# Designs tried in a protein design chat: VHH binders against UPF0145 protein MJ1413. Part 16

Target 1, 103 residues: UPF0145 protein MJ1413, of Methanocaldococcus jannaschii (q58808)
Amino acid sequence: MGGMITTTTPYIEGKKIIKYLGFVHGVASVYVTVKYYEDVKDAYERALRESEDTALIRMVDNAKKLGANAIIGINSNYAMVGEKGDMIMVGIYGTAVVVEEDG
Key: E = the ipSAE of ESMFold2; O = the ipSAE of OpenDDE; V2 = 0.75 times the mean of E and O plus 0.25 times the DockQ between their complexes.

## First folded at step 14 (VHH)

Design x1 (from e3 with V5Q M11L S35Y R39Q G42E P45L A61K I70V T91A L93Q W109R; framework vhh_6fv0_2; at its last look DockQ between E and O 0.66; V2 from the best seeds 0.00; counts 0 for: pae O 3.8 > 2)
Fold by OpenDDE, look of step 14:
Structure x1 (fold): chain B 103 residues (1-103), chain A 119 residues (1-119)
Amino acid sequence: as target 1 above (103 residues)
Amino acid sequence: QVQLQESGGGLVQPGGSLRLSCAASGFTFDDYSMYWVRQAPEKGLEWVSYISSSGGDTIYKDSVKGRFTVSRDNAKNTLYLQMNSLKPEDAAQYYCARSYRYGWEYDYRGQGTQVTVSS
């Protein structure tokens, strides 16, 4: 249902990059709510997933604004922050490009 | 079986308001971020709004910012879209869509509810 190609690779098989639109990124931070989970691990994994999803949609939205139909070289990082270490921050970044069929 | 059912669409005049609902079943609703997407005649699907699994984060298409508000009630397995100050260009079939858990795409979408904006 989407039109944006996302990959961690610098190239897309069968596609040709016809335009580089530039660096795009998304960042999100989510508090870990431990008290609602029996296992603290589940709380942290959930927070990580939420932050990743949020960061990813932000990056994709930024790429779309540039007129991109693909994001290449995607990478991510995360950090636990806060005085109590109860917040996870995720950054996702890549290069927005326009690709077409390589023929 | 994952099911999403939209409701609340209708005919409104420009400047009017609608509140869409999406009833979710067949999955753990609060584990998934959700989207509203829409498709106008002769146009492709376009992303409208995003809400994170907890509801803590919301994102909007620029053209609807300040007019649309996405929310969710995880206890009721329901997603909402409050649409104010509707414009003719907002007319479309509106769908709720479940975020794919490993990416920004969606893996399930409802049948949609029609929103018409006309004088």
Scores: ipSAE 0.027, ipTM 0.475, lowest interface PAE 3.8, mean pLDDT 89
Fold by ESMFold2, look of step 14:
Structure x1 (fold): chain B 103 residues (1-103), chain A 119 residues (1-119)
Amino acid sequence: as target 1 above (103 residues)
Amino acid sequence: QVQLQESGGGLVQPGGSLRLSCAASGFTFDDYSMYWVRQAPEKGLEWVSYISSSGGDTIYKDSVKGRFTVSRDNAKNTLYLQMNSLKPEDAAQYYCARSYRYGWEYDYRGQGTQVTVSS
């Protein structure tokens, strides 16, 4: 977790990839709940942020279990789910790698 | 403005239990995921557990899974770590930390509370 390099790019400038460890993924789902006196849009943004945080940490944890120190090519997807469409689901994925300093 | 204050550390024997608390102020506590991290003497920071902003999701470092339980009371702006079956390797300064967008990163950490495990 701490010390894992994460990037959306296929490489990290100044580093070289010495191992490709495979696909990694994290998923989370959070109900949208509106607090007292809260605008609805703030509740959706908070739920999205919570889902993203948890999904990212799950992906990083999975990458660490593979022995990675970096994840490249990160992307994410979103869906509204649940019987009432009141849950935000986030999936975050990338390629787990081992990198070392290039120069 | 942001303040985090840990408490509940102390000296325990192996196999003992402690409950750590973290009092939060100066921000909307239930908008943030929280971490417990620890640092043993002459070692780097080691993450221990994560809890999502609502408390709906928790994640633990493998070596503490089944022994430690993170929880939060958003009405009291307080984070907790129940530590059971303590081992000598758990001895460290324990900190609560506020997540800094996009996961593990944090922007604020308390002063810490010391946990020592020895007979």
Scores: ipSAE 0.463, ipTM 0.759, lowest interface PAE 2.0, mean pLDDT 88
ESMFold2 (binder alone), look of step 14: mean pLDDT 83; pTM 0.839

Design x2 (from e3 with Q1E M11L S35Y R39Q P45L A61P K87R L93V W109R Q114L; framework vhh_ozoralizumab_d1; at its last look DockQ between E and O 0.66; V2 from the best seeds 0.00; counts 0 for: pae E 2.2 > 2)
Fold by ESMFold2, look of step 14:
Structure x2 (fold): chain B 103 residues (1-103), chain A 119 residues (1-119)
Amino acid sequence: as target 1 above (103 residues)
Amino acid sequence: EVQLVESGGGLVQPGGSLRLSCAASGFTFDDYSMYWVRQAPGKGLEWVSYISSSGGDTIYPDSVKGRFTISRDNAKNTLYLQMNSLRPEDTAVYYCARSYRYGWEYDYRGQGTLVTVSS
């Protein structure tokens, strides 16, 4: 994601926080489907990665709408959901901020 | 070798349409989320669309939402971008890219395809 710095830490080395814009998050859910000749664990890992990718971009888009150029304190949570436990739900969240060079 | 080959760019008047294609090879295409990104003259990369690996989710920034549509055909290893209601501000080199595999930047490898929107 060009132009949006993302980090799990509360700060970005070499930058200073000018403004706190608030909590942002992204959520995604992906069904686990097994491809022809695919091992079941590979299908789960692929679904997890897909849901993480989608949740991350949703969070970044939401932060851009607030005018952020960075998101700090990023964390995530995961759940297996759905009628058969066949869906992976991912939530990714953090604090949207504006940063500038520390100088 | 991983290859991404963009095509479909050209010169178009404001309000016109173009469809971009990206032919992928050298990797398991349907395991990757994909992006279209663009670089306008003198500017950095800007993402303009996202599609999940299965094609189940698509996401657009506000600057192109409602005008651009990303799609993929995993059987043909091909990514598409339908661009409608084009504006002069859409003038850029367009690249297809894989997800955030190695850091915070997009993994693009092609030469891109130039879209020029001018009267």
Scores: ipSAE 0.416, ipTM 0.742, lowest interface PAE 2.2, mean pLDDT 88
Fold by OpenDDE, look of step 14:
Structure x2 (fold): chain B 103 residues (1-103), chain A 119 residues (1-119)
Amino acid sequence: as target 1 above (103 residues)
Amino acid sequence: EVQLVESGGGLVQPGGSLRLSCAASGFTFDDYSMYWVRQAPGKGLEWVSYISSSGGDTIYPDSVKGRFTISRDNAKNTLYLQMNSLRPEDTAVYYCARSYRYGWEYDYRGQGTLVTVSS
């Protein structure tokens, strides 16, 4: 879509890292709406997916701002927050880099 | 079958406004985050707006921030893009795109609607 290569690995096969641009991160928080689902797990999985989607695009956008064409070593974490513990927070992070074809 | 049908494109002068719509079908619309993406002549695809599945979060690249507004009506399975203060560089085919569940990109997009900004 945007030409950004994303991977959980520290390297990209066939590519050479020519520049490290730095740490990038995206965070999102989503309320878990249990009342709309018969199975509670569905509500939580839905909220997790939504938060992951949002956090991921934020990270990608931050990487693009740095001039990156790839993000390596991507990882994520999550936490349940809120007075009722009904909000899930997801953080996705990696290293923004510039890669080129490794001839 | 997943269907995404864009509409609302057209010719506008610089500074003008357009509102794009996308009718979605063939999947649980409110279960997916959505994008608007565009492709200008001779350029690659770029995302111009993101909205989470519930509509609770929206994200814009700096190129359109403050000018474009993405929204959705999950009851109508419809995605919208309000484009204000249009510039010639906004000229592109605009696509409605469904967020890929297993990544940050998209897995489906419509046929697109052409937006031309010219004096």
Scores: ipSAE 0.736, ipTM 0.879, lowest interface PAE 0.7, mean pLDDT 94
ESMFold2 (binder alone), look of step 14: mean pLDDT 83; pTM 0.846

Design x3 (from m5 with Q1E M11V R39Q A75S K87R W109S G110S Q114L; framework vhh_brivekimig_d4; at its last look DockQ between E and O 0.58; V2 from the best seeds 0.00; counts 0 for: pae E 6.6 > 2, grease 24.22 > 24.2)
Fold by ESMFold2, look of step 14:
Structure x3 (fold): chain B 103 residues (1-103), chain A 119 residues (1-119)
Amino acid sequence: as target 1 above (103 residues)
Amino acid sequence: EVQLVESGGGVVQPGGSLRLSCAASGFTFDDYSMSWVRQAPGKGPEWVSYISSSGGDTIYADSVKGRFTISRDNSKNTLYLQMNSLRPEDTALYYCARLYRYGWEYDYSSQGTLVTVSS
């Protein structure tokens, strides 16, 4: 988290990939709840942020268990799920790797 | 301006307990997930624990599972870390951190609160 390099790109400038550890992901689902005087748009944004944060932490934790020091090619996807579409599900994924300084 | 102020650190014997607090201001606290991060002398930062913005999800580093509990009171804009069964290796400067959008970074205070576990 504090020490895991994360990027959407397939490489990290100045580093070389010495080991590919595999696909990792994290998933989270959060209900959208509206506070009493809250704008509905704010409630959706808050739920999305919480689900993204939780999913990202889970992905990083999974990568650390594989021995990674970086995750490359990070992407995400989103869905509204639940009985009335009242949950936001977020998946965040990437490739866990070990990198070293390149020169 | 975002401000995070830690308190509750001190000197404690091995096996003892401490409760850290983090007072937040300058932002909508209940919109953000939070973490505790620690830094032992001469070492890099080590993530300790995470709590989602609602408080519904918590995640712990393996080194503290079963001994530490993260919590928050969104009505008081305060984050907590209950630390039980403290060990000498828990000695560190403890920071609360707000998960920062983009780049997966945290906002930290510049000071933290010092926890020393020794006899």
Scores: ipSAE 0.046, ipTM 0.491, lowest interface PAE 6.6, mean pLDDT 84
Fold by OpenDDE, look of step 14:
Structure x3 (fold): chain B 103 residues (1-103), chain A 119 residues (1-119)
Amino acid sequence: as target 1 above (103 residues)
Amino acid sequence: EVQLVESGGGVVQPGGSLRLSCAASGFTFDDYSMSWVRQAPGKGPEWVSYISSSGGDTIYADSVKGRFTISRDNSKNTLYLQMNSLRPEDTALYYCARLYRYGWEYDYSSQGTLVTVSS
């Protein structure tokens, strides 16, 4: 099945960018549940992955709304937030574009 | 081997409801965020809904907001999609997919579950 092409690179091999649609972004926050994990790192890594997943989908959805079929130059940031510092906040961003086969 | 088996599709009239299920196996289900994707005849796949690994976050395509509800039972390795107020444009093969970083993984051996909305 086809779908949104996502890459951290500014170009996609074999594709030509025919339109730049602009900046797209997704943000998500997930609480870290330490008590269910023997190793604290596992809890944080899981929370990070989950927040990244959610942020990614939000970004992709925003790109689709613009009519994009690809997002290039994807990058992300994260921060620990919350009164107890027990929440991971992730932002994922890139440039929504329309690409076609580079024939 | 990752397996995702969809069920619950059928024929309904406009305004009707269906509940889809996806039985997952071959991986740690609660470690993965999941989505429903649909594909109508002659069209490309369309992402429908997303639920994070813990179930804490859900996201919906604008086309289904307010009508569809995604949920999961991690104890049963099952993903659900409650579809209400169905419309003819919801007619499609529905697939569940797990999110692998920056991509989706489908069980290509699955035929999905067909939802047909027609009067």
Scores: ipSAE 0.801, ipTM 0.901, lowest interface PAE 0.6, mean pLDDT 91
ESMFold2 (binder alone), look of step 14: mean pLDDT 85; pTM 0.855

Design x4 (from m5 with Y102W W104Y; framework vhh_7pa5_2; at its last read DockQ between E and O 0.75; V2 from the best seeds 0.71)
Fold by ESMFold2, fold request of step 20:
Structure x4 (fold): chain B 103 residues (1-103), chain A 119 residues (1-119)
Amino acid sequence: as target 1 above (103 residues)
Amino acid sequence: QVQLVESGGGMVQPGGSLRLSCAASGFTFDDYSMSWVRRAPGKGPEWVSYISSSGGDTIYADSVKGRFTISRDNAKNTLYLQMNSLKPEDTALYYCARLYRWGYEYDYWGQGTQVTVSS
C-alpha cells in the first residue's frame, strides 16, 4: 500500500515540491519491560522499535492533517528517561510537503 | 512464513456493529505494531487504525475516531477491530497489516474481510 513518501533527504528524486506545509513531529515513550526468559538487551531493542513505530505514525498522521503527501528532511532522536531510566522516548520530525511528478 | 487471516466481516445495517479479527502466525506477533487498512470501491487504500506492539498506544483516523476500537491479544496472536455506529461510507475490504520499520510501510497483509453497510 502506497501513501505518504518519507525521506531523510531534502528532496525526492523524480518529484517536485509544490507546497511547503511546515514542521511535523511525532513523539512516543515506552517502558522497557523484560519478558520471562528474555535477555535484557532484547527488551530494550523491542521498546525502542515500539517507540519508533508509534512516533512515526503520529508524525505521518500530523502530516496528513496538513494535507501533505510527503515528508522530507526526516530526523529522529531518542533518550532514556523516567524515574529509573527505564523508559525510551523517541522523537521523529521533518518537513511536510506536497509533491508531484517532475515532468 | 508470515500469515495474516482476517475474519468477521459481513453485511450490516447503518448504525450496526461488527467485530473483525486477524489471526497472525509465522512470526513473533508481540514484537510488531499493527494496523487496519481499508479499500472502498473506487477509492485507494485508507489507513484506519494503529496499535503498538505491546498494545500500549492506539491511533485512529479522524473518520473512525469515537466509533472504532483497535485491540490485540498477544497471548492469542490476534488483532481486533470493534466497529460501532457503522455508516455506508465504512463499506470496504478491511485488511490487517504488519508494520515495516518506518511505521507507515507494511510488509505483510492478509487477504481482507469484506464489510458492507447497507439499508
Scores: ipSAE 0.595, ipTM 0.833, lowest interface PAE 1.4, mean pLDDT 89
Fold by OpenDDE, last read:
Structure x4 (fold): chain B 103 residues (1-103), chain A 119 residues (1-119)
Amino acid sequence: as target 1 above (103 residues)
Amino acid sequence: QVQLVESGGGMVQPGGSLRLSCAASGFTFDDYSMSWVRRAPGKGPEWVSYISSSGGDTIYADSVKGRFTISRDNAKNTLYLQMNSLKPEDTALYYCARLYRWGYEYDYWGQGTQVTVSS
């Protein structure tokens, strides 16, 4: 755990949103290196996971800077980029909020 | 069996340096992004630094940026944290943690290594 509640939902059960801090976002790009893998799918999936990890940490870090203890409505997108199309770019975004126990 | 074992902690004076290591076993190390997390007395866990699975990307908490350097040797299944210009507020138990694939969760932690910065 990292002291940040993350969810794709707009609410957190048992919690009350006491403050909306705004949009937070993390982006990461990772080269896909197929030569190290027997199955090309493995190379791309690995690169995707790595870029997702990095983007997630960046988003969470940005949320922490705002004083958030939760990020709601998290979503993500990705694209293949680069002149050779050998990079995967991932963006993860949500709404940074402050929540407390409801009741 | 997943195992993380931290080492390299100790007591140093302010301005000193330490290098932490984390030996990983029981899983494909280079398939996982890793972080250092610390817990100071009376406080909750604080994320310190992150390194992606390939080592291509690193991220630091503002509190340690410019002073700490995270790195990894995937051939040795080892994670490192070089800590320079240490401050008393860096005093904590330092954990290496494996990042779960989604949800900003760390599913495995080591036992921790104690870092104490005091004059």
Scores: ipSAE 0.864, ipTM 0.930, lowest interface PAE 0.5, mean pLDDT 94
ESMFold2, look of step 14: ipSAE 0.582; ipTM 0.823
ESMFold2 (binder alone), look of step 14: mean pLDDT 88; pTM 0.881
OpenDDE, look of step 14: ipSAE 0.849; ipTM 0.923
ESMFold2, look of step 15: ipSAE 0.571; ipTM 0.827
ESMFold2 (binder alone), look of step 15: mean pLDDT 88; pTM 0.883
OpenDDE, look of step 15: ipSAE 0.847; ipTM 0.920
ESMFold2, fold request of step 20: ipSAE 0.533, 0.564; ipTM 0.816, 0.820
ESMFold2 (binder alone), fold request of step 20: mean pLDDT 88, 88, 88; pTM 0.884, 0.887, 0.886
OpenDDE, fold request of step 20: ipSAE 0.859, 0.857, 0.855; ipTM 0.928, 0.927, 0.926
ESMFold2, last read: ipSAE 0.529, 0.501, 0.520; ipTM 0.806, 0.801, 0.803
ESMFold2 (binder alone), last read: mean pLDDT 88, 88, 88; pTM 0.885, 0.885, 0.885
OpenDDE, last read: ipSAE 0.861, 0.853; ipTM 0.928, 0.926

Design x5 (framework vhh_7pa5_2; at its last look DockQ between E and O 0.78; V2 from the best seeds 0.69)
Fold by OpenDDE, look of step 14:
Structure x5 (fold): chain B 103 residues (1-103), chain A 120 residues (1-120)
Amino acid sequence: as target 1 above (103 residues)
Amino acid sequence: QVQLVESGGGMVQPGGSLRLSCAASGFTFDDYSMSWVRRAPGKGPEWVSYISSSGGDTIYADSVKGRFTISRDNAKNTLYLQMNSLKPEDTALYYCARRYRYSGWEYDYWGQGTQVTVSS
Protein backbone atom coordinates (compact mmCIF):
# COMPACT_ATOMS: atom_id res chain seq x y z
CA MET B 1 0.00 0.00 0.00
CA GLY B 2 1.32 3.35 -1.16
CA GLY B 3 5.03 3.11 -0.78
CA MET B 4 7.84 5.59 -0.98
CA ILE B 5 10.76 4.58 -3.11
CA THR B 6 13.86 4.77 -0.97
CA THR B 7 17.41 4.24 -2.15
CA THR B 8 20.95 5.07 -1.22
CA THR B 9 21.72 5.68 -4.89
CA PRO B 10 21.42 9.04 -6.63
CA TYR B 11 19.24 7.48 -9.32
CA ILE B 12 16.53 4.88 -9.63
CA GLU B 13 16.80 2.48 -12.51
CA GLY B 14 13.92 2.84 -14.92
CA LYS B 15 12.86 6.13 -13.37
CA LYS B 16 13.36 9.74 -14.32
CA ILE B 17 13.58 12.51 -11.78
CA ILE B 18 11.18 15.19 -12.84
CA LYS B 19 11.41 17.34 -9.74
CA TYR B 20 13.77 17.87 -6.83
CA LEU B 21 11.90 18.79 -3.70
CA GLY B 22 14.84 19.18 -1.39
CA PHE B 23 16.58 17.79 1.62
CA VAL B 24 14.63 15.61 4.01
CA HIS B 25 15.66 13.98 7.23
CA GLY B 26 14.48 12.07 10.24
CA VAL B 27 16.00 11.72 13.65
CA ALA B 28 15.17 9.34 16.44
CA SER B 29 16.58 8.41 19.79
CA VAL B 30 15.94 5.29 21.81
CA TYR B 31 17.02 4.34 25.27
CA VAL B 32 18.73 1.02 25.49
CA THR B 33 16.92 -1.32 27.79
CA VAL B 34 18.24 -4.77 28.45
CA LYS B 35 15.62 -7.43 28.75
CA TYR B 36 16.29 -10.17 31.24
CA TYR B 37 16.67 -12.81 28.56
CA GLU B 38 18.98 -10.97 26.16
CA ASP B 39 22.60 -9.92 26.03
CA VAL B 40 23.58 -6.31 26.31
CA LYS B 41 24.81 -6.47 22.74
CA ASP B 42 21.42 -7.64 21.56
CA ALA B 43 19.73 -4.87 23.49
CA TYR B 44 21.86 -2.25 21.78
CA GLU B 45 21.24 -3.76 18.38
CA ARG B 46 17.53 -3.81 19.06
CA ALA B 47 17.59 -0.17 20.12
CA LEU B 48 19.54 0.72 17.01
CA ARG B 49 17.00 -1.03 14.80
CA GLU B 50 14.17 0.80 16.49
CA SER B 51 15.92 4.14 16.18
CA GLU B 52 16.62 3.54 12.52
CA ASP B 53 13.06 2.53 11.87
CA THR B 54 11.63 5.60 13.56
CA ALA B 55 14.10 7.97 11.94
CA LEU B 56 13.28 6.50 8.55
CA ILE B 57 9.55 6.93 9.07
CA ARG B 58 10.04 10.56 10.03
CA MET B 59 12.12 11.21 6.94
CA VAL B 60 9.57 9.51 4.73
CA ASP B 61 6.76 11.48 6.31
CA ASN B 62 8.64 14.71 5.67
CA ALA B 63 9.18 13.67 2.07
CA LYS B 64 5.51 12.88 1.62
CA LYS B 65 4.58 16.31 2.91
CA LEU B 66 6.63 17.77 0.09
CA GLY B 67 4.80 15.63 -2.45
CA ALA B 68 7.65 13.25 -3.05
CA ASN B 69 7.29 9.72 -4.28
CA ALA B 70 10.94 8.87 -3.83
CA ILE B 71 13.94 9.66 -1.67
CA ILE B 72 17.37 9.30 -3.21
CA GLY B 73 20.89 9.40 -1.90
CA ILE B 74 19.83 8.22 1.52
CA ASN B 75 22.49 8.13 4.17
CA SER B 76 22.56 7.76 7.90
CA ASN B 77 24.63 8.27 10.99
CA TYR B 78 24.31 7.38 14.61
CA ALA B 79 25.66 8.37 17.97
CA MET B 80 25.70 7.04 21.47
CA VAL B 81 24.50 9.69 23.84
CA GLY B 82 23.51 10.11 27.45
CA GLU B 83 25.60 10.28 30.57
CA LYS B 84 25.54 6.52 30.73
CA GLY B 85 25.81 6.04 27.00
CA ASP B 86 22.45 4.32 27.09
CA MET B 87 20.76 6.20 24.29
CA ILE B 88 21.17 5.65 20.58
CA MET B 89 20.47 8.50 18.22
CA VAL B 90 20.07 7.92 14.52
CA GLY B 91 19.81 10.45 11.76
CA ILE B 92 18.68 9.53 8.28
CA TYR B 93 18.70 11.97 5.41
CA GLY B 94 18.24 12.15 1.68
CA THR B 95 16.78 14.11 -1.19
CA ALA B 96 13.05 14.07 -1.78
CA VAL B 97 12.16 13.85 -5.46
CA VAL B 98 9.35 13.13 -7.84
CA VAL B 99 10.08 10.36 -10.28
CA GLU B 100 8.19 8.91 -13.18
CA GLU B 101 8.71 6.05 -15.55
CA ASP B 102 11.59 6.68 -17.88
CA GLY B 103 9.99 6.30 -21.22
CA GLN A 1 1.79 -17.57 9.44
CA VAL A 2 1.57 -13.84 9.98
CA GLN A 3 -1.93 -12.57 10.59
CA LEU A 4 -3.36 -9.16 11.34
CA VAL A 5 -7.04 -8.83 12.16
CA GLU A 6 -8.64 -5.42 12.57
CA SER A 7 -11.81 -4.70 14.51
CA GLY A 8 -13.74 -1.87 16.08
CA GLY A 9 -14.90 -0.05 12.99
CA GLY A 10 -18.42 1.21 12.52
CA MET A 11 -20.61 4.15 11.71
CA VAL A 12 -20.49 7.29 13.85
CA GLN A 13 -21.62 10.87 13.60
CA PRO A 14 -19.15 13.70 13.16
CA GLY A 15 -17.43 14.43 16.44
CA GLY A 16 -17.82 10.85 17.54
CA SER A 17 -15.19 8.39 18.62
CA LEU A 18 -14.09 4.88 17.75
CA ARG A 19 -11.38 2.61 19.00
CA LEU A 20 -9.82 0.21 16.54
CA SER A 21 -7.94 -2.90 17.49
CA CYS A 22 -5.60 -5.12 15.56
CA ALA A 23 -4.81 -8.59 16.76
CA ALA A 24 -1.43 -9.79 15.58
CA SER A 25 -0.19 -13.36 15.45
CA GLY A 26 2.40 -15.49 13.79
CA PHE A 27 5.39 -13.27 14.51
CA THR A 28 7.27 -11.55 17.33
CA PHE A 29 5.02 -8.56 17.68
CA ASP A 30 7.31 -6.41 19.80
CA ASP A 31 10.07 -6.67 17.25
CA TYR A 32 8.15 -4.77 14.62
CA SER A 33 6.98 -1.25 14.18
CA MET A 34 3.34 -1.01 13.25
CA SER A 35 1.16 1.46 11.41
CA TRP A 36 -2.40 2.25 10.66
CA VAL A 37 -3.17 2.97 7.03
CA ARG A 38 -6.50 3.93 5.57
CA ARG A 39 -8.08 3.94 2.14
CA ALA A 40 -10.94 6.29 1.46
CA PRO A 41 -13.29 5.74 -1.46
CA GLY A 42 -11.69 6.77 -4.71
CA LYS A 43 -8.39 7.63 -3.04
CA GLY A 44 -5.08 5.91 -2.63
CA PRO A 45 -3.80 4.54 0.63
CA GLU A 46 -3.00 7.13 3.26
CA TRP A 47 -0.67 6.52 6.14
CA VAL A 48 -2.34 7.48 9.40
CA SER A 49 -0.06 6.66 12.30
CA TYR A 50 3.11 4.84 13.25
CA ILE A 51 4.29 3.32 16.48
CA SER A 52 7.75 1.96 17.09
CA SER A 53 8.36 -1.59 18.17
CA SER A 54 8.68 -0.72 21.84
CA GLY A 55 5.94 1.87 21.67
CA GLY A 56 8.40 4.58 22.62
CA ASP A 57 7.74 6.68 19.57
CA THR A 58 4.52 7.57 17.87
CA ILE A 59 4.06 9.55 14.70
CA TYR A 60 0.90 10.88 13.12
CA ALA A 61 -0.17 12.24 9.81
CA ASP A 62 -1.00 15.92 10.00
CA SER A 63 -4.59 15.15 9.13
CA VAL A 64 -5.13 13.21 12.35
CA LYS A 65 -2.77 14.89 14.82
CA GLY A 66 -4.47 15.78 18.05
CA ARG A 67 -7.42 13.53 17.30
CA PHE A 68 -6.00 10.03 16.92
CA THR A 69 -3.84 8.10 19.34
CA ILE A 70 -1.91 5.00 18.40
CA SER A 71 -0.85 2.55 21.06
CA ARG A 72 0.10 -1.05 21.49
CA ASP A 73 0.07 -3.78 24.07
CA ASN A 74 2.95 -6.03 23.29
CA ALA A 75 1.89 -8.49 25.95
CA LYS A 76 -1.39 -8.94 24.13
CA ASN A 77 0.02 -8.66 20.62
CA THR A 78 -2.48 -5.93 19.94
CA LEU A 79 -2.32 -2.57 18.18
CA TYR A 80 -4.85 0.15 18.89
CA LEU A 81 -6.07 3.36 17.33
CA GLN A 82 -8.18 5.68 19.41
CA MET A 83 -10.02 8.01 17.08
CA ASN A 84 -11.67 11.08 18.55
CA SER A 85 -13.37 14.07 17.00
CA LEU A 86 -14.03 12.08 13.87
CA LYS A 87 -14.77 13.88 10.64
CA PRO A 88 -16.48 12.78 7.45
CA GLU A 89 -13.11 12.84 5.71
CA ASP A 90 -11.95 10.13 8.11
CA THR A 91 -14.30 7.70 6.41
CA ALA A 92 -12.18 4.89 5.10
CA LEU A 93 -11.19 1.29 5.39
CA TYR A 94 -8.56 1.16 8.10
CA TYR A 95 -5.74 -1.34 7.90
CA CYS A 96 -3.31 -2.56 10.45
CA ALA A 97 0.06 -2.90 8.77
CA ARG A 98 3.38 -4.37 9.77
CA ARG A 99 6.40 -2.38 8.72
CA TYR A 100 8.75 -4.26 6.50
CA ARG A 101 11.99 -4.09 8.37
CA TYR A 102 14.35 -3.99 5.40
CA SER A 103 12.57 -1.48 3.23
CA GLY A 104 11.60 2.13 3.47
CA TRP A 105 7.94 3.01 3.67
CA GLU A 106 6.60 -0.45 2.97
CA TYR A 107 4.54 -3.01 4.72
CA ASP A 108 4.92 -6.72 4.30
CA TYR A 109 1.65 -7.68 5.98
CA TRP A 110 -1.69 -6.06 6.58
CA GLY A 111 -5.14 -7.12 7.60
CA GLN A 112 -8.40 -7.12 5.72
CA GLY A 113 -9.31 -3.79 7.24
CA THR A 114 -12.15 -2.45 9.32
CA GLN A 115 -14.60 0.06 7.90
CA VAL A 116 -14.99 3.44 9.55
CA THR A 117 -17.83 5.62 8.35
CA VAL A 118 -18.36 9.13 9.65
CA SER A 119 -21.65 10.57 8.52
CA SER A 120 -24.48 12.74 9.79
Scores: ipSAE 0.770, ipTM 0.893, lowest interface PAE 0.7, mean pLDDT 94
Fold by ESMFold2, look of step 14:
Structure x5 (fold): chain B 103 residues (1-103), chain A 120 residues (1-120)
Amino acid sequence: as target 1 above (103 residues)
Amino acid sequence: QVQLVESGGGMVQPGGSLRLSCAASGFTFDDYSMSWVRRAPGKGPEWVSYISSSGGDTIYADSVKGRFTISRDNAKNTLYLQMNSLKPEDTALYYCARRYRYSGWEYDYWGQGTQVTVSS
């Protein structure tokens, strides 16, 4: 129900790009916190997922402000940061575009 | 089974306040980011606010920034939306939604909604 198409590919089958609105990104960072009953691998995966969710929503919000209905060429990067190496930082980026049906 | 039940809607005067609640069950609540989404009569869904799974990050639509506050209590499996300085344009059915991360702003579960009406 968000209405924003997101893809890692440079195009969307069945649609044509009518405007290129520019580079967009979102960033987030989250501490890794291990719960008492939790496998440590699960804590890292959860923190990564949380960072990715927040970064993605920030990128999409930025694209909406430009008037986009799609983001193409999406890619991401991450790093472990902080003095103790206990934070995961994620950046997600892509190209905001306007598409319409090709037909 | 995943269930989300919204409550706290009602009628208020312009400038008034309401606090919405969403009771979550059937899943590990603190593993999921959540959003509030609203639907005004004759309009499509409008995203209102987002909160990360831990509650550490919040994001708001421009139309509600400074007036609405999203929060969560992961011990009680409950999501909240504090709505202040309400305007007639805020009139809508408000949904609590669980984030489906693979398709942008998509959600895989939401409740039946709670009606908010702002009028004189």
Scores: ipSAE 0.548, ipTM 0.806, lowest interface PAE 1.7, mean pLDDT 89
ESMFold2 (binder alone), look of step 14: mean pLDDT 86; pTM 0.862

Design x6 (from m5 with T28D; framework vhh_7pa5_2; at its last look DockQ between E and O 0.75; V2 from the best seeds 0.71)
Fold by ESMFold2, look of step 14:
Structure x6 (fold): chain B 103 residues (1-103), chain A 119 residues (1-119)
Amino acid sequence: as target 1 above (103 residues)
Amino acid sequence: QVQLVESGGGMVQPGGSLRLSCAASGFDFDDYSMSWVRRAPGKGPEWVSYISSSGGDTIYADSVKGRFTISRDNAKNTLYLQMNSLKPEDTALYYCARLYRYGWEYDYWGQGTQVTVSS
């Protein structure tokens, strides 16, 4: 985690990619639960945030295990799943790389 | 006024155990994912463990997996870290940290609680 540079772009201005470590991915699924007197829309948004949080940390952890110091080209995929469509699944992915200061 | 207050640190011999607590106030605790982060002397921050806002998902750094357990009690607005089989390399200032949406950056930290493991 700490010190991992993340970006949606394919490059980081001022840095040079010295190694491509490959595709990295984090996935999470969270049931939507409605709190007492909570608006249903708020419950879905909270579940989405929780799923995104977990997916991001999983992706970063996986990138660290590959020896990366950055993840580029980050994108995400969302789905409503479960028997009653009451689960939010999030996939977050990118390319794990090693970068250094542009010389 | 967001506040995070860590406690439960101390001095312990290798192989010992400690339970850290983090009391949260000033925000809706159960809407936020949380992490424990540690800072050893002369080192930068090292992520230790993560727990999702509901407590449904937990993730551990490889260096602590199998020895540490993160948990939360959303009714008490408290985050915990049970640390077993402590080693000298676990010596650090341990911080409770709130994730800034998307589980990436931390926007609030406590003051930290010191854990010291030595014979």
Scores: ipSAE 0.533, ipTM 0.810, lowest interface PAE 1.7, mean pLDDT 89
Fold by OpenDDE, look of step 14:
Structure x6 (fold): chain B 103 residues (1-103), chain A 119 residues (1-119)
Amino acid sequence: as target 1 above (103 residues)
Amino acid sequence: QVQLVESGGGMVQPGGSLRLSCAASGFDFDDYSMSWVRRAPGKGPEWVSYISSSGGDTIYADSVKGRFTISRDNAKNTLYLQMNSLKPEDTALYYCARLYRYGWEYDYWGQGTQVTVSS
């Protein structure tokens, strides 16, 4: 969707980077909520997924605003925060670029 | 099987409002983040709005900020899009889409509901 190419690699096979648009980033924080039918690890994994989803969408949106059609070198990190350590923060970042067919 | 069924589209005048619904089935709805995506004639798909799996976070395209509101009722397996202050440029087929769990793309889409804004 949207035609945005995302990769953890610094290059895209078959594509040429014609413009570097700059660093893009998305961050999200989600409280870990343990549902009555799940264990703690499932709750944390669910919260992580949700945080990742949101952070990813934010990053992609930021890239689109720059006119990018690809994000390269994508990486992520996370941290547990909150007084009870019950919030997970995820950051996803990369480089927004414009690529075209190479060849 | 995963199903997404949009409804609520129609024809309205500029400045009007519509509320779209997306009925989800065949998967654990509250485990998936969802988006609305629209496609105008002759154009590629445009992401409109995102809502996280729990509903805790929402994100909007700049083109619809302040006018559209995304929400969800996980108990009813339903996604919503309240569209106010509609403009002719909002005319499009509107899809609800499930965000792929392991990546950036959307893995399932509905058939879409048509929104036409015209005087």
Scores: ipSAE 0.867, ipTM 0.932, lowest interface PAE 0.5, mean pLDDT 94
ESMFold2 (binder alone), look of step 14: mean pLDDT 87; pTM 0.879

